# Ledger of designs, part 7: VHH binders against WD repeat-containing protein 54 (Wdr54)

Target 1, 334 residues: WD repeat-containing protein 54 (Wdr54), of Mus musculus (Mouse) (q9r0d8)
Amino acid sequence: MFRRERSIPLRSSAAALSNNLSVLQLPARDLTHFGVVHGPSAQLLSAAPEGVPLAQRQLHVKEGAGVSPPLITQVHWCVLPFRVLLVLTSHRGIQMYESDGSVMVYWHALDSGDASSVQAMFARGIAASVHFICVGTCSGRVLVFDIPAKGPNIVLSEELAGHQTPITDIATERAQGQDGVADMVTADDSGVLCVWRSGPEFTLLTRIPGFGVPCPSVQLWQGIVAAGYGNGQVRLYDASTGALHVQISAHARTISALDLAPEVGKLLSAAEDTFVHIWKLNRNPESGSIEVEHCHGECISDTQVCGARFCDPLGSSFAVTGYDLAEILRFGTV

## First folded at step 24 (VHH)

Design x3 (from v4 with M106L)
Fold by ESMFold2, last read:
Structure x3 (fold): chain B 334 residues (1-334), chain A 119 residues (1-119)
Amino acid sequence: as target 1 above (334 residues)
Amino acid sequence: EVQLLESGGGEVQPGGSLRLSCAASGFTFSSYEMSWYRQAPGKQREWVSHIRSGGHTNYAESVKGRFTISRDNAKNTLYLQMSSLRAEDTAVYYCARYSDYWALELDVWGQGTLVTVKP
């Protein structure tokens, strides 16, 4: 089973935002990069598994002279075939940096055309698919950026329709089989899910209706959509048909994070109910039905969990952020 | 100015041993993470081993238990002790440096030294 390990101190705390922990695993170097958002800043840390922070950096969304920086919604390392970009979303839009956060290579401002509603504008949800970076918006549109192998010649190549409420999260998976297989899922505040195939033109493959509850966090694994909902349910859908296979009463409160260890088929769920659960996913080879097994439950005392991520490809360690918690908590197998 | 120079390659029998050296110059060697990579004919360059400035080491699964990375900061030299060599270890071996912990790519590479393990 998992046991608590040494925590990583933060200079600031984590904001009360779903999915407020980003991870870039560097297994050859036995390092992990962490990203945590608080207010107008994102804190980046590079740390060893024993919890020693080896490097730290903070980022802000840059604005014109005399303008205060906007609140950040997410920071994420987008890993592309030839490039890694650090992407930051906020109430003003999207900034993209070289992977170390030192150089901004691109920015995109959100513009409603109505100044009275500008405070409602924001970007949220970041994922990479092939050579594209996809970013959700408060309108439910998903912006698709075509990323060149090098340089700042980034182009907004497509805007995806399918959602009528703000995007909450985007998840991607490398295609594992036949052409036309789903490799991206998007979620929104109404609980609607859209399943896509990326390409020169993105194709909407399946739309899964909501049921009156927001879906803050999603994952995609081997044709399985895992969705975490505001009522504490985890639902597993077949990505190709949209059929609900499994409904788990996983948490008593809003799920704030899902993560996946794809090599071992493990799903992590975390919620405002102070719990993190680890699940094992598989398909029955005869029926094709999705099956799930509970592996571990961890209570994070006095903590409203905001983010949780696996720190290694085998799902043997994970990290947790919580509202107003000035450290990243860590857990590993004994 | 920044330079890495590998040496110690050669032919060995299966089960044999070699020690590779990487002489570093033009930078404060003790402050940098170092790696060994290798490239077999017709294949992509692959990671072998890594050592941080503080001495922590890591290894690719294929060499774990057989290879040992080390550094001598007084001599500005990185080493790879290779034991129990197999035919599949035949490759040109490169040492390389990360510029800092945030870098995702090696910024300086040596010229390589050939290791041949006889069939």
Scores: ipSAE 0.695, ipTM 0.881, lowest interface PAE 1.2, mean pLDDT 89
Fold by ESMFold2, fold request of step 25:
Structure x3 (fold): chain B 334 residues (1-334), chain A 119 residues (1-119)
Amino acid sequence: as target 1 above (334 residues)
Amino acid sequence: EVQLLESGGGEVQPGGSLRLSCAASGFTFSSYEMSWYRQAPGKQREWVSHIRSGGHTNYAESVKGRFTISRDNAKNTLYLQMSSLRAEDTAVYYCARYSDYWALELDVWGQGTLVTVKP
C-alpha cells in the first residue's frame, strides 16, 4: 500500500508539459535526483526519503544579448555505459551538461531558417541507448548523438526519419546484444510509433500506425511497447511485430506520463484526470501473450498530473509533478 | 591532502566478528557521505554500505543484518562492524567518500584492509 509522504518544495512550479519529471535513482545512497522544468529554468533537486532536499541547483539557459531565454521542454538524465549526462531540450535546441548540471559540455542549435518566424521549433523527447543520446524534434526527425566516454567530442551521427509530426517521447531498453532486437521506441503527436534497433546505423524495425490521437508517453520493457494516449488509453504492443495485445481504458483524460520499474515489470501511468495507476506486466510463457494486472490507483487531489516517475528500482515509491504545484509529491509503500 | 586509511582487517573463523576503521584526514569529515566497498580476488569492486553526513545508513542485501556502518565525527572515523562472517565476505575492504550529493562517483579511496574468513 502506497501512502503520501512529505513533499519536496520547488522554487517555482512545474510547467504544464507531459513527462515533466526526470529522476535519477541512487539506491545505494538512498537518494533520488529530480529534474523539473518551468519556463526557461530547470530545477534540480537531490532528496532523501525524509523529503528534505539535500542539494538544489537551478539551470538557466540564456542566449546572446537582446534575445529572450528559450523555453525548456524537457530535462533528463541520460545514463550511458561509461557516463551520465544531463540533457536539456528547448525551443532553441539541445544542451548537454555534466550529470550535476554544473558544466555544459555540448550544445546543438536547431536550424531556425532565415525567413520563417511563424513556426515554432523545438526539441522534445530524450533517451539514451548504448553510447547514443537520441532527441526528438518538432519536425518528427530524431537526432542521434554519438557520446564519447570522456570529454566534449560529441557528434551528431545520424538523423532518423519515420515520423511526420512532432516527437513526443522516446524510450529505450538495453538489448541483450542480439541483432534485430528492439531497444528504442519513438512516439509523435499523431500517435505513430516507430520501433528501432540502435547501432552504428539505426534500423527501423516496426512502424505502428496512429489512430488520430497523440501519444505523449511511451515505455519499452522486454519486447513490450507501452504507449499512453491523449484519449486516456494505455496500449501494449509486441515490439517485434507491432501487434496490439492489450488496450486499457486506464484514464478519463490525456495520459501525461508513463514510467517503468524494469526489475519488477511495473508500469506507472498518470494523467490529467488526476490519477496515477500502477500495473504489473508479464508475458504468458505458453502463449506469448502480453498480460497486465492492476496493482494500485492513487488520486492526486487538486492537480492535473504533468510528470510521474518511480523513485526506486523495485517500484516501491513514486513522485508526481502537477500543474502549477510548487512541490514534488511523493508516495511510498510501508 | 585528503586521505583515508583503513585498519582492522585480519583472519577470522566463519561466524566471527571484526570491526573495520577508516581514519579520515585533510577534510571536514562530518560534511561528507561515506561508503564501504569490497573486492574479492578476481571480482569487481562491489558496494557494501553507505552512510550520509546526517547518519542515515544503507546496506547491500548480502550484508544486511550482519554489518553495521557508523561514524564518529569527533574522531573523524568511519566504522564497519561485521558479524556472522562467511567465506564469501573474504575481500579487501575500502572506505571511500563522495565529493558532494551530486557526484555519481567516489573521489577518494583508502588503501584497503584485507579480511580473510577461513573456509
Scores: ipSAE 0.716, ipTM 0.889, lowest interface PAE 1.1, mean pLDDT 89
Fold by OpenDDE, fold request of step 25:
Structure x3 (fold): chain B 334 residues (1-334), chain A 119 residues (1-119)
Amino acid sequence: as target 1 above (334 residues)
Amino acid sequence: EVQLLESGGGEVQPGGSLRLSCAASGFTFSSYEMSWYRQAPGKQREWVSHIRSGGHTNYAESVKGRFTISRDNAKNTLYLQMSSLRAEDTAVYYCARYSDYWALELDVWGQGTLVTVKP
C-alpha cells in the first residue's frame, strides 16, 4: 500500500504542462534530482529520500531580442551510456546543459521558416537513445542530435518526418543491442504514434493512426506502446504490428503523464482528473497478447496532475506535480 | 592543492577488522560528500559506501552491516571501519569526493590503499 510521504517544496507552482516532472535517481548517494517547469523557469531540486531538499537550481531560457521571456515547455535529464545531459525545451529553442545545469553546452534556435507565420514556435518531447537525443517540435518534426562523449560538439544529425502535428512526447527503450527492434516511439497532438528504430539513420517501422484525440504522453516497453490520451484512455499497442490490444478508460480527463518502471513492467498514469494509477503490464508468452492489471489508485485531491514519475526501479515509489501546486508530492510503499 | 590520501590498508585474516583512513587537504572537507570505492584485481571499480556532509550514510549491499563509513570534520578525515572481512573484500580501496550535490562524477580521488584478506 502506498502512503503519502513528505513533500518537497517548490519556489513556484508547477506549470500546466504535460509530463511536467523529470526524475534522476542517484542510488549510491541516496539522492534524487527533480526537474519542474513553472513558466519562465525550470527548477531543479536535489532531495534526500525523506523529501528533504539539499540543493536547488533555476534555469532560464536563453535571452533573445524578445521583450517577454519565453516559456519553457519541458526539462528532462537525458541519460546516455557515457553521458548525462539536462535538456530544456522552450518557445525559443532547445538548450542542452551539463547534468548539473551549470554550463550550457548546446543551443538550437527554432527557425520560424515563414516569417509570416505568427504561430509561436516551440519544442517538446525529449528522449535519449544510444548516443542520440531526440527532441520534438511544433511542426511535427523530431530533431535527432548526435551527442559526443565529451564537450560541446553536438550535431543535428537528422530530422524525422512522421508527424504533421506538434510532437507531444517521445519515449525510448534501452535496446539490449538486439538488431531490428523498435526502441523509440513518438506521439503528437492528433494522436498519431510513430514507432522507430534508432541508428545511423532512424527508420520508421510502424505508424499507428490517431482517432482524433491528442496523445500527451507515451511509453515503450518490450514491444508494447503505452499511450495516454486526452479523453482519459490508456491504450496498449503492439509496437511491431501497430495493433490495439488493450483499451482502458483509466481517467475521466486528459492524461498528462505516463511513466514506466521497466524492470518490473509497471506503468504509472496521471491525469487532470486528480488520479494517479499504477498498472502492471504483461505479455502472454503463449498468445502474444498484451495484458494489464490495475495495481494501485491514488486521488490527489483538488489537483490537476501534470507530472508523475517513478522514483525507484521497482516502482515502489513515485512523485507527482500538479498545476498551481508549489510542491512535489511523494508516495511510497511501506 | 586538493588531495586525498588513503591509509590503513594491510593484510588481515577472514573475519578480521581494519579501519581505513582518508586524509583530505586543500579544501573545506566538511562541505563535501565523500565515498569509498574499491577495485579488486581483474575487476571493475565498484562503489562501497557514501557519506553526505551532514552525515547521512549509504552502503553497497555487499558490505552492508559489515562496513561503517564515518567522518571527522575537525581532522579532515574520512574513515571506513571494516569488520567481518571476507576474501572477496580484497581490493584497493579509494576515497573520493563529489564537488557538490549536482555533480554526477567524483572529481578528486586518492591513490588507494590495498586491503588483502587471506587465510
Scores: ipSAE 0.788, ipTM 0.905, lowest interface PAE 0.6, mean pLDDT 94
Fold by ESMFold2, last read:
Structure x3 (fold): chain B 334 residues (1-334), chain A 119 residues (1-119)
Amino acid sequence: as target 1 above (334 residues)
Amino acid sequence: EVQLLESGGGEVQPGGSLRLSCAASGFTFSSYEMSWYRQAPGKQREWVSHIRSGGHTNYAESVKGRFTISRDNAKNTLYLQMSSLRAEDTAVYYCARYSDYWALELDVWGQGTLVTVKP
């Protein structure tokens, strides 16, 4: 049984954006880093289970003098084999920082020219795969950055086509050294999913068509694609074939976050319907079918959930951000 | 400058006990998180235990219930009390410091102290 724990105050509030909570778990230290965006700033907090922030920092993207900072869409810790970068996406592009947010090591502008145009540009969707960082864009392209083990010599190595609407989310998982195994999934505002294998050239393995509903959040676990949709459905697909195995009417409103505790195979779903649900994923060894069990439902009163993430590898705690909520809510077992 | 010096290693029989010490100098010890790591012969360095500045502790599963990390801020000393020692605990033990809560890597390491649990 989960219970509400002491909340972590925010200097401002969370913006009404899907996936608006990022977590870096530091289980050996029993610490968690949190990232939350609002407007032109990201708030970073390091906190212990007792809920008091032990450190905090606000990240504003520095622009030239007299330029308003861009609206930020996401912040995410990208864990790579030899380094961790903090990546920030916005309406002007992508900025990459050392893991503590103190030093910007790279930026990529999405400038298409006339700033007075009727259509805004933005980046959205951030994930790391092997030594690559992948970032989605409003056009549906995914930018692939090749990240060196150290230093700022980051290069845009590839642009992936496969989506025709804005990218909503990107999720990755570690490939077990087997070529051709899917290790990345991308989602868009039309509900299309693309499943990829990272490499010197990224390979599109599977395209899963949409059905007219956005897919704000995705996860990838042991060849299972978990997708959360704007109609409140969670769908589980086989990553290698794209076949739909499970469809769950999990929420009454738009799913705004999915998260995974991969060591235990638990999936968290959260939505504007004020609920967070925790599911156990498994694959039947005889049939190969994907199975799901409901583990827990939590009603978070008066909260339109914007982000939700597990705070530990066993899935025994999670945190929630809500629209216009000036705190991160926390829940833990026992 | 910042320095960490381990001591207290030695040879011990299985089931025995040892206390390792790590003397800290050149910084405000009470404000920093500290960890113990170990490296067994032929193996990679592994995390053993962690203590935050406020005294909260955590342990690797392999040592829970047998090892106790502690700190004496008045003496600027980190300790690792090891009990019920086993052959697999044979290793060089290192103390190390995080520079702040944002740091993901330890910035200062001691020279190590050898612990040998006899067969």
Scores: ipSAE 0.709, ipTM 0.888, lowest interface PAE 1.1, mean pLDDT 89

Design x5 (from w3 with G54S)
Fold by OpenDDE, fold request of step 25:
Structure x5 (fold): chain B 334 residues (1-334), chain A 119 residues (1-119)
Amino acid sequence: as target 1 above (334 residues)
Amino acid sequence: EVQLLESGGGEVQPGGSLRLSCAASGFTFSSYEMSWYRQAPGKQREWVSHIRSSGHTNYAESVKGRFTISRDNAKNTLYLQMSSLRAEDTAVYYCARYSDYWAIEMDVWGQGTLVTVKP
């Protein structure tokens, strides 16, 4: 049974964004880092397991000629095999920092080629694959950055075209080194999902059509695409075929976050309906069918959950952010 | 000059005990998180134990219950008490410093001290 634990205070309330929580676990040090967006700034928190804050840092969007500070859309720690970077997306561009957020090592400006396009540019959806960081854009493009082991020599290597609507989320699975296996999924505002294989050139393997409902959050696990939708549905697809295997009315409102504990196959879903659910994913070895079991449901009273992440590899704890909530809520199994 | 210097390594029989020390100089020792690492021959360096400035400790599963990390801030010294030593504990042991709570990597390392567990 999950119980509420000590919350971590925020200087400012969490913005109403999907996937508005990043968690970096540092088990050797018994530390957990949290990233939360609250308008023009991202708040980074280092906390002890008990929820005691140990350090805090704020990041801002690179200053431009604008009248108002640009809004941040997402902050996320990208864990690569040999490097960890903190990535911040905004309405102006993409900022990459050293893991501690102290030094910006890379800047990518979102340039609207057409000066005439009145539409505000933004990036969102951040994931790491092998030595790449992928970032979504409002145009539906996914920018692939080649990340060196050290230094600022980051390069834009590819732009993936699979979507026609703004990217909402990107998820990756650590490639077990098997050739031909999908290791990335992208989602957009129309609900389209694209399954990719990373490499020197990214390859689109499968495109799953949308049904007119945004997909704010997506996960990839052992050939299973878990997608959370604006109508509160969680759908599980076969990543290789694109076939729908499971459809659950998991929430009454839009799902704002999915997270995965890949070691145990647990899926966390959170939505604006104040609920957080934990599911167990399984693929039937005999039939190949995807199965899901409900494990836990938590109601967070009067809170529109906008971010939710597991805080340990076993999925025994999780944290959530809520719209206009100036704290990170924590839950753990007793 | 910031420096870490390990000592106390040597040869010990299985089941024996050994206490390692790491002398810190050139910085305010009490303000820093410290860790022990070890590297066995032909293997990658692995984390062994960690201690915060507050005294909170953590251990790798492989050494849990056998090793104890501690610090004496007055002496600017980090310790690793090793007990019930096993052959697999044979390694060069390093002490290292974290610059702050945000640091993922250690910024200062000692030269290491060799621990050999042999019958």
Scores: ipSAE 0.795, ipTM 0.907, lowest interface PAE 0.6, mean pLDDT 94
Fold by OpenDDE, fold request of step 25:
Structure x5 (fold): chain B 334 residues (1-334), chain A 119 residues (1-119)
Amino acid sequence: as target 1 above (334 residues)
Amino acid sequence: EVQLLESGGGEVQPGGSLRLSCAASGFTFSSYEMSWYRQAPGKQREWVSHIRSSGHTNYAESVKGRFTISRDNAKNTLYLQMSSLRAEDTAVYYCARYSDYWAIEMDVWGQGTLVTVKP
């Protein structure tokens, strides 16, 4: 049974964004880092297990020639085998920092190819795969950055063109070393999902059609694509075939966040309907069928949940952000 | 100069006890988080124990209940009390410093001290 634990105070309220919570666990030090977006700022928090804040930092988008500070769309720690980078996306571009947010090591400006499109450029959807960081854009392109072991020599290696609408989320699975297995999924505002294999060149393996509903959040686990939609549905697809295996009316409103505890196959879903659910995913090794079981439901009164993440590998704790909420809520099993 | 110097290593029988020390110099020891690491022959370096400036401690599962990390800020010394030692505890033990709460990597390491558990 999950219990509410001590919340972590925020300096400002969380923005109404999907996937508006990043969590970096440092188990050796019993520390957890949190990242939350507050419009033009991202707040980083280092906290002890009891929810006691130990350190805080604020990041801002690099001031351009514009009159108003650009809005941040997402902040996320990208854990690579050889380094950790903090990535910040905004309406202006992509910023990559050292893990502590102290030094910007890379800047990518979003170029509006067509000068004529008055449409505000933005990036969102951040994930890491092997030595790459992938970032989604409003054009539907996914930018692939090659990350060196050290230093600022980050290069844009590829642009993936699987989507025609803005990217909403990107999820990756740690390559268990199996050749040919999908390790990345991308989602967009039309609900289209693309399954990719990372490598020297990224390869599109499967395209799953949308059904006219945005997919704000997506996860990938052992060949299962878990997608959360604007209509409150969670759908589970086979990543290889694109076949729909499970459809759940999980929420009454748009899902704002999905997270996965990959070691145990637990899926966390959160939505604007104030609910957070934990599901257990199973794949029958014999039949290949995908099954899901509901494990836990939590109602966060009067809160439009905009971010939710597990805080431990076993999925025994999770944190939540809410729109206009100036705290990170924490829940844990006793 | 910032320096960490480990001592107290040696040979001990299984089930025995040993206390390691790490002397810190060149910095305000009390302000830093400290950890013990170990590296067995032919294996990767692994984390053993951690202590915050506040005194909060953490341990690897393999050493929980057997090892105790502590610090004496007045002496600028980190300790690792090891009990119920096992053959698998044989390793070079290193003390290390974390620069701050945001640091993922340690910025200062000692030279290490060898612990050998032999029947």
Scores: ipSAE 0.777, ipTM 0.899, lowest interface PAE 0.6, mean pLDDT 94
Fold by ESMFold2, fold request of step 25:
Structure x5 (fold): chain B 334 residues (1-334), chain A 119 residues (1-119)
Amino acid sequence: as target 1 above (334 residues)
Amino acid sequence: EVQLLESGGGEVQPGGSLRLSCAASGFTFSSYEMSWYRQAPGKQREWVSHIRSSGHTNYAESVKGRFTISRDNAKNTLYLQMSSLRAEDTAVYYCARYSDYWAIEMDVWGQGTLVTVKP
């Protein structure tokens, strides 16, 4: 089914961080952008049928004289109804760029007025919902930024409480008449999940307790929360009630990435056990039961996976980053 | 100044053909990727077709096999050959330019040319 395609070279490697691959699909142009972080820099790379890479760019988080650049935790293209922003999180805070990474339009510092020198501040977890960009922090707070249709007048409109440990990941989905009206899920290092409805004031709909393991990666699809855990489980919860409906022993080690191809209902899971698995999600129309089918397993030789994402809307291609791997690996169906 | 000017629109019978042109001026046309978009009355603009400077093309599923995008870099002109036209193809057609590969949105639009496919 899937075959290895031409990889994309990295200047060094991907940092050993969960969710360390961002993809912006531009299917009308037959063009895909990739983002990967390592240390104080983020690399942006693109691929097209006539060139791999077709273009590349590097971003650095800069500081004043005599201050070491902060480590970057994530880079992500936030697609809003009226603009696309490239968002970068680090141990210093949040930077938002025009979609091409060339111009910074906004910056938010994480202030450590009361923090001890032993506990590092950082931002982690980036998602867009409606006209908001939401970013997680090490305290478990989620920062909500209200994004104007144009210009730099971005404001911090809300801080969400619900987590007591660092945010690991945030995922969103457009509400489309779904029961419960959930459109965002947040996860943390203790395995707690919070399910939200975005709006002028964000509403906490459901809190799903942890069970002693972190939840590095999370997705939301048609009222279903898909969560990947530090013990290799994938769990599917009903977003409205928080009830566990499906538990899959998907991997032998920590899940480092989940991704969706939402139009076809495919879920990708990837882990430190060197495997990527693709699952088909369905909801039985008569009973409403959540169903899952395993579609494909790919062993990524000699690679602890750090990030994995679908590269097209049909879920027929995906890309992988790995610990100490100096390239983005790509796979596609023939 | 950078300008795009569409022409070639008009009324046509179902199953008919039209060729739209987009005259470009004020920039190095051969270096830019170009698209056609369309907007039916009361609806949002939708993508129709795309061509890169390399000649690589792509099409929306609704027009694939019926429309052909091309460019003549010597004449600074983008074309859209439309065949087997249907009533749902009725729209104002725009040509547009991306500033570079990293651009997500079009930076220059033409003023549009109306195509009407009679019922």
Scores: ipSAE 0.627, ipTM 0.868, lowest interface PAE 1.3, mean pLDDT 89
Fold by OpenDDE, look of step 24:
Structure x5 (fold): chain B 334 residues (1-334), chain A 119 residues (1-119)
Amino acid sequence: as target 1 above (334 residues)
Amino acid sequence: EVQLLESGGGEVQPGGSLRLSCAASGFTFSSYEMSWYRQAPGKQREWVSHIRSSGHTNYAESVKGRFTISRDNAKNTLYLQMSSLRAEDTAVYYCARYSDYWAIEMDVWGQGTLVTVKP
């Protein structure tokens, strides 16, 4: 079903981080942008559909007063209805750039309330909802930034308190205009999931307890929460009730990335066990039960997979990053 | 001054053909990606076609097989050959420039040219 295609070369390798791949599709231009983190830098690549690199850019976190450059934890394009921003999280704070990475439009320093806490601060988990960008922190707080249509007047509008352990990932679903529907899920190192409704004020709708295993990656689709865990399990929850509907031993090691093709309900899972899987999600209209079907499995030989993303809305292609791999692997349907 | 100027619009019968032109000035035309957009009355502007500096082309599904985008770099002109025109193709057509491969939005737009397809 899927064939390996031409890889995109990286100037550097991918860091061993969860969700270490961002993909921005530009279908009108027949281009795809890729973002990958390596230490203190983020690599941005623009490529044609055939995997031909067209442009490359490297971003660095600005050196603060510290002797060592801060490490980047995540890079992600946040697509808002009126604006696209590139967001970088690091051990020092949150940086927001114009979509091309040319201009930093906003900086947020992570404040350790207690001057005495020698504990390393970091941010991770990035998602966009309506006109907000949400970013997770090591304290378990989610920072909500109000994004203007133009300019640098970004404002921290809210801090969400639903977690007590570091945020690992945030996923959002584009609200189809239905009032009252959950449109955001957050995950943390203890495996706790929080389901939120975005708005002038974010509202916690459901809290799903963890079971002592980290959840490095999470997705939200039509009332279904898909969670990937450190023990290799994929779990599907009802977002409204928090009920567990499906549990799959999908991987032998920690899941590093989940992605969703929202138009078709396909779920991409990747893990440190070298495997990438595609699953089909379905909700039974009669029973309301959630079902899952395995569609495809790929083994990336000798590669700890760090990132995986679909490269088109139909889920007919996907890209993969691996630890210490100096290329983005590409796969497409034949 | 950087400018784009569309021409060639007019009234045509269903099934007919029309060729639009976009004259570029004030910049090195050959170095830029170009696109056609259209906006029908009461509708949002939609992408129609795109052409890279390399000549690679892309089309919206609604116009694929009927429209052809091309460019003449020597004349600094972008073209849209439209065939098998339909009533739903009625719109103001705009040409636009992309500054580079990183640009998400077009930085220069023409004023547009009206195409009307009616019996």
Scores: ipSAE 0.793, ipTM 0.905, lowest interface PAE 0.6, mean pLDDT 94

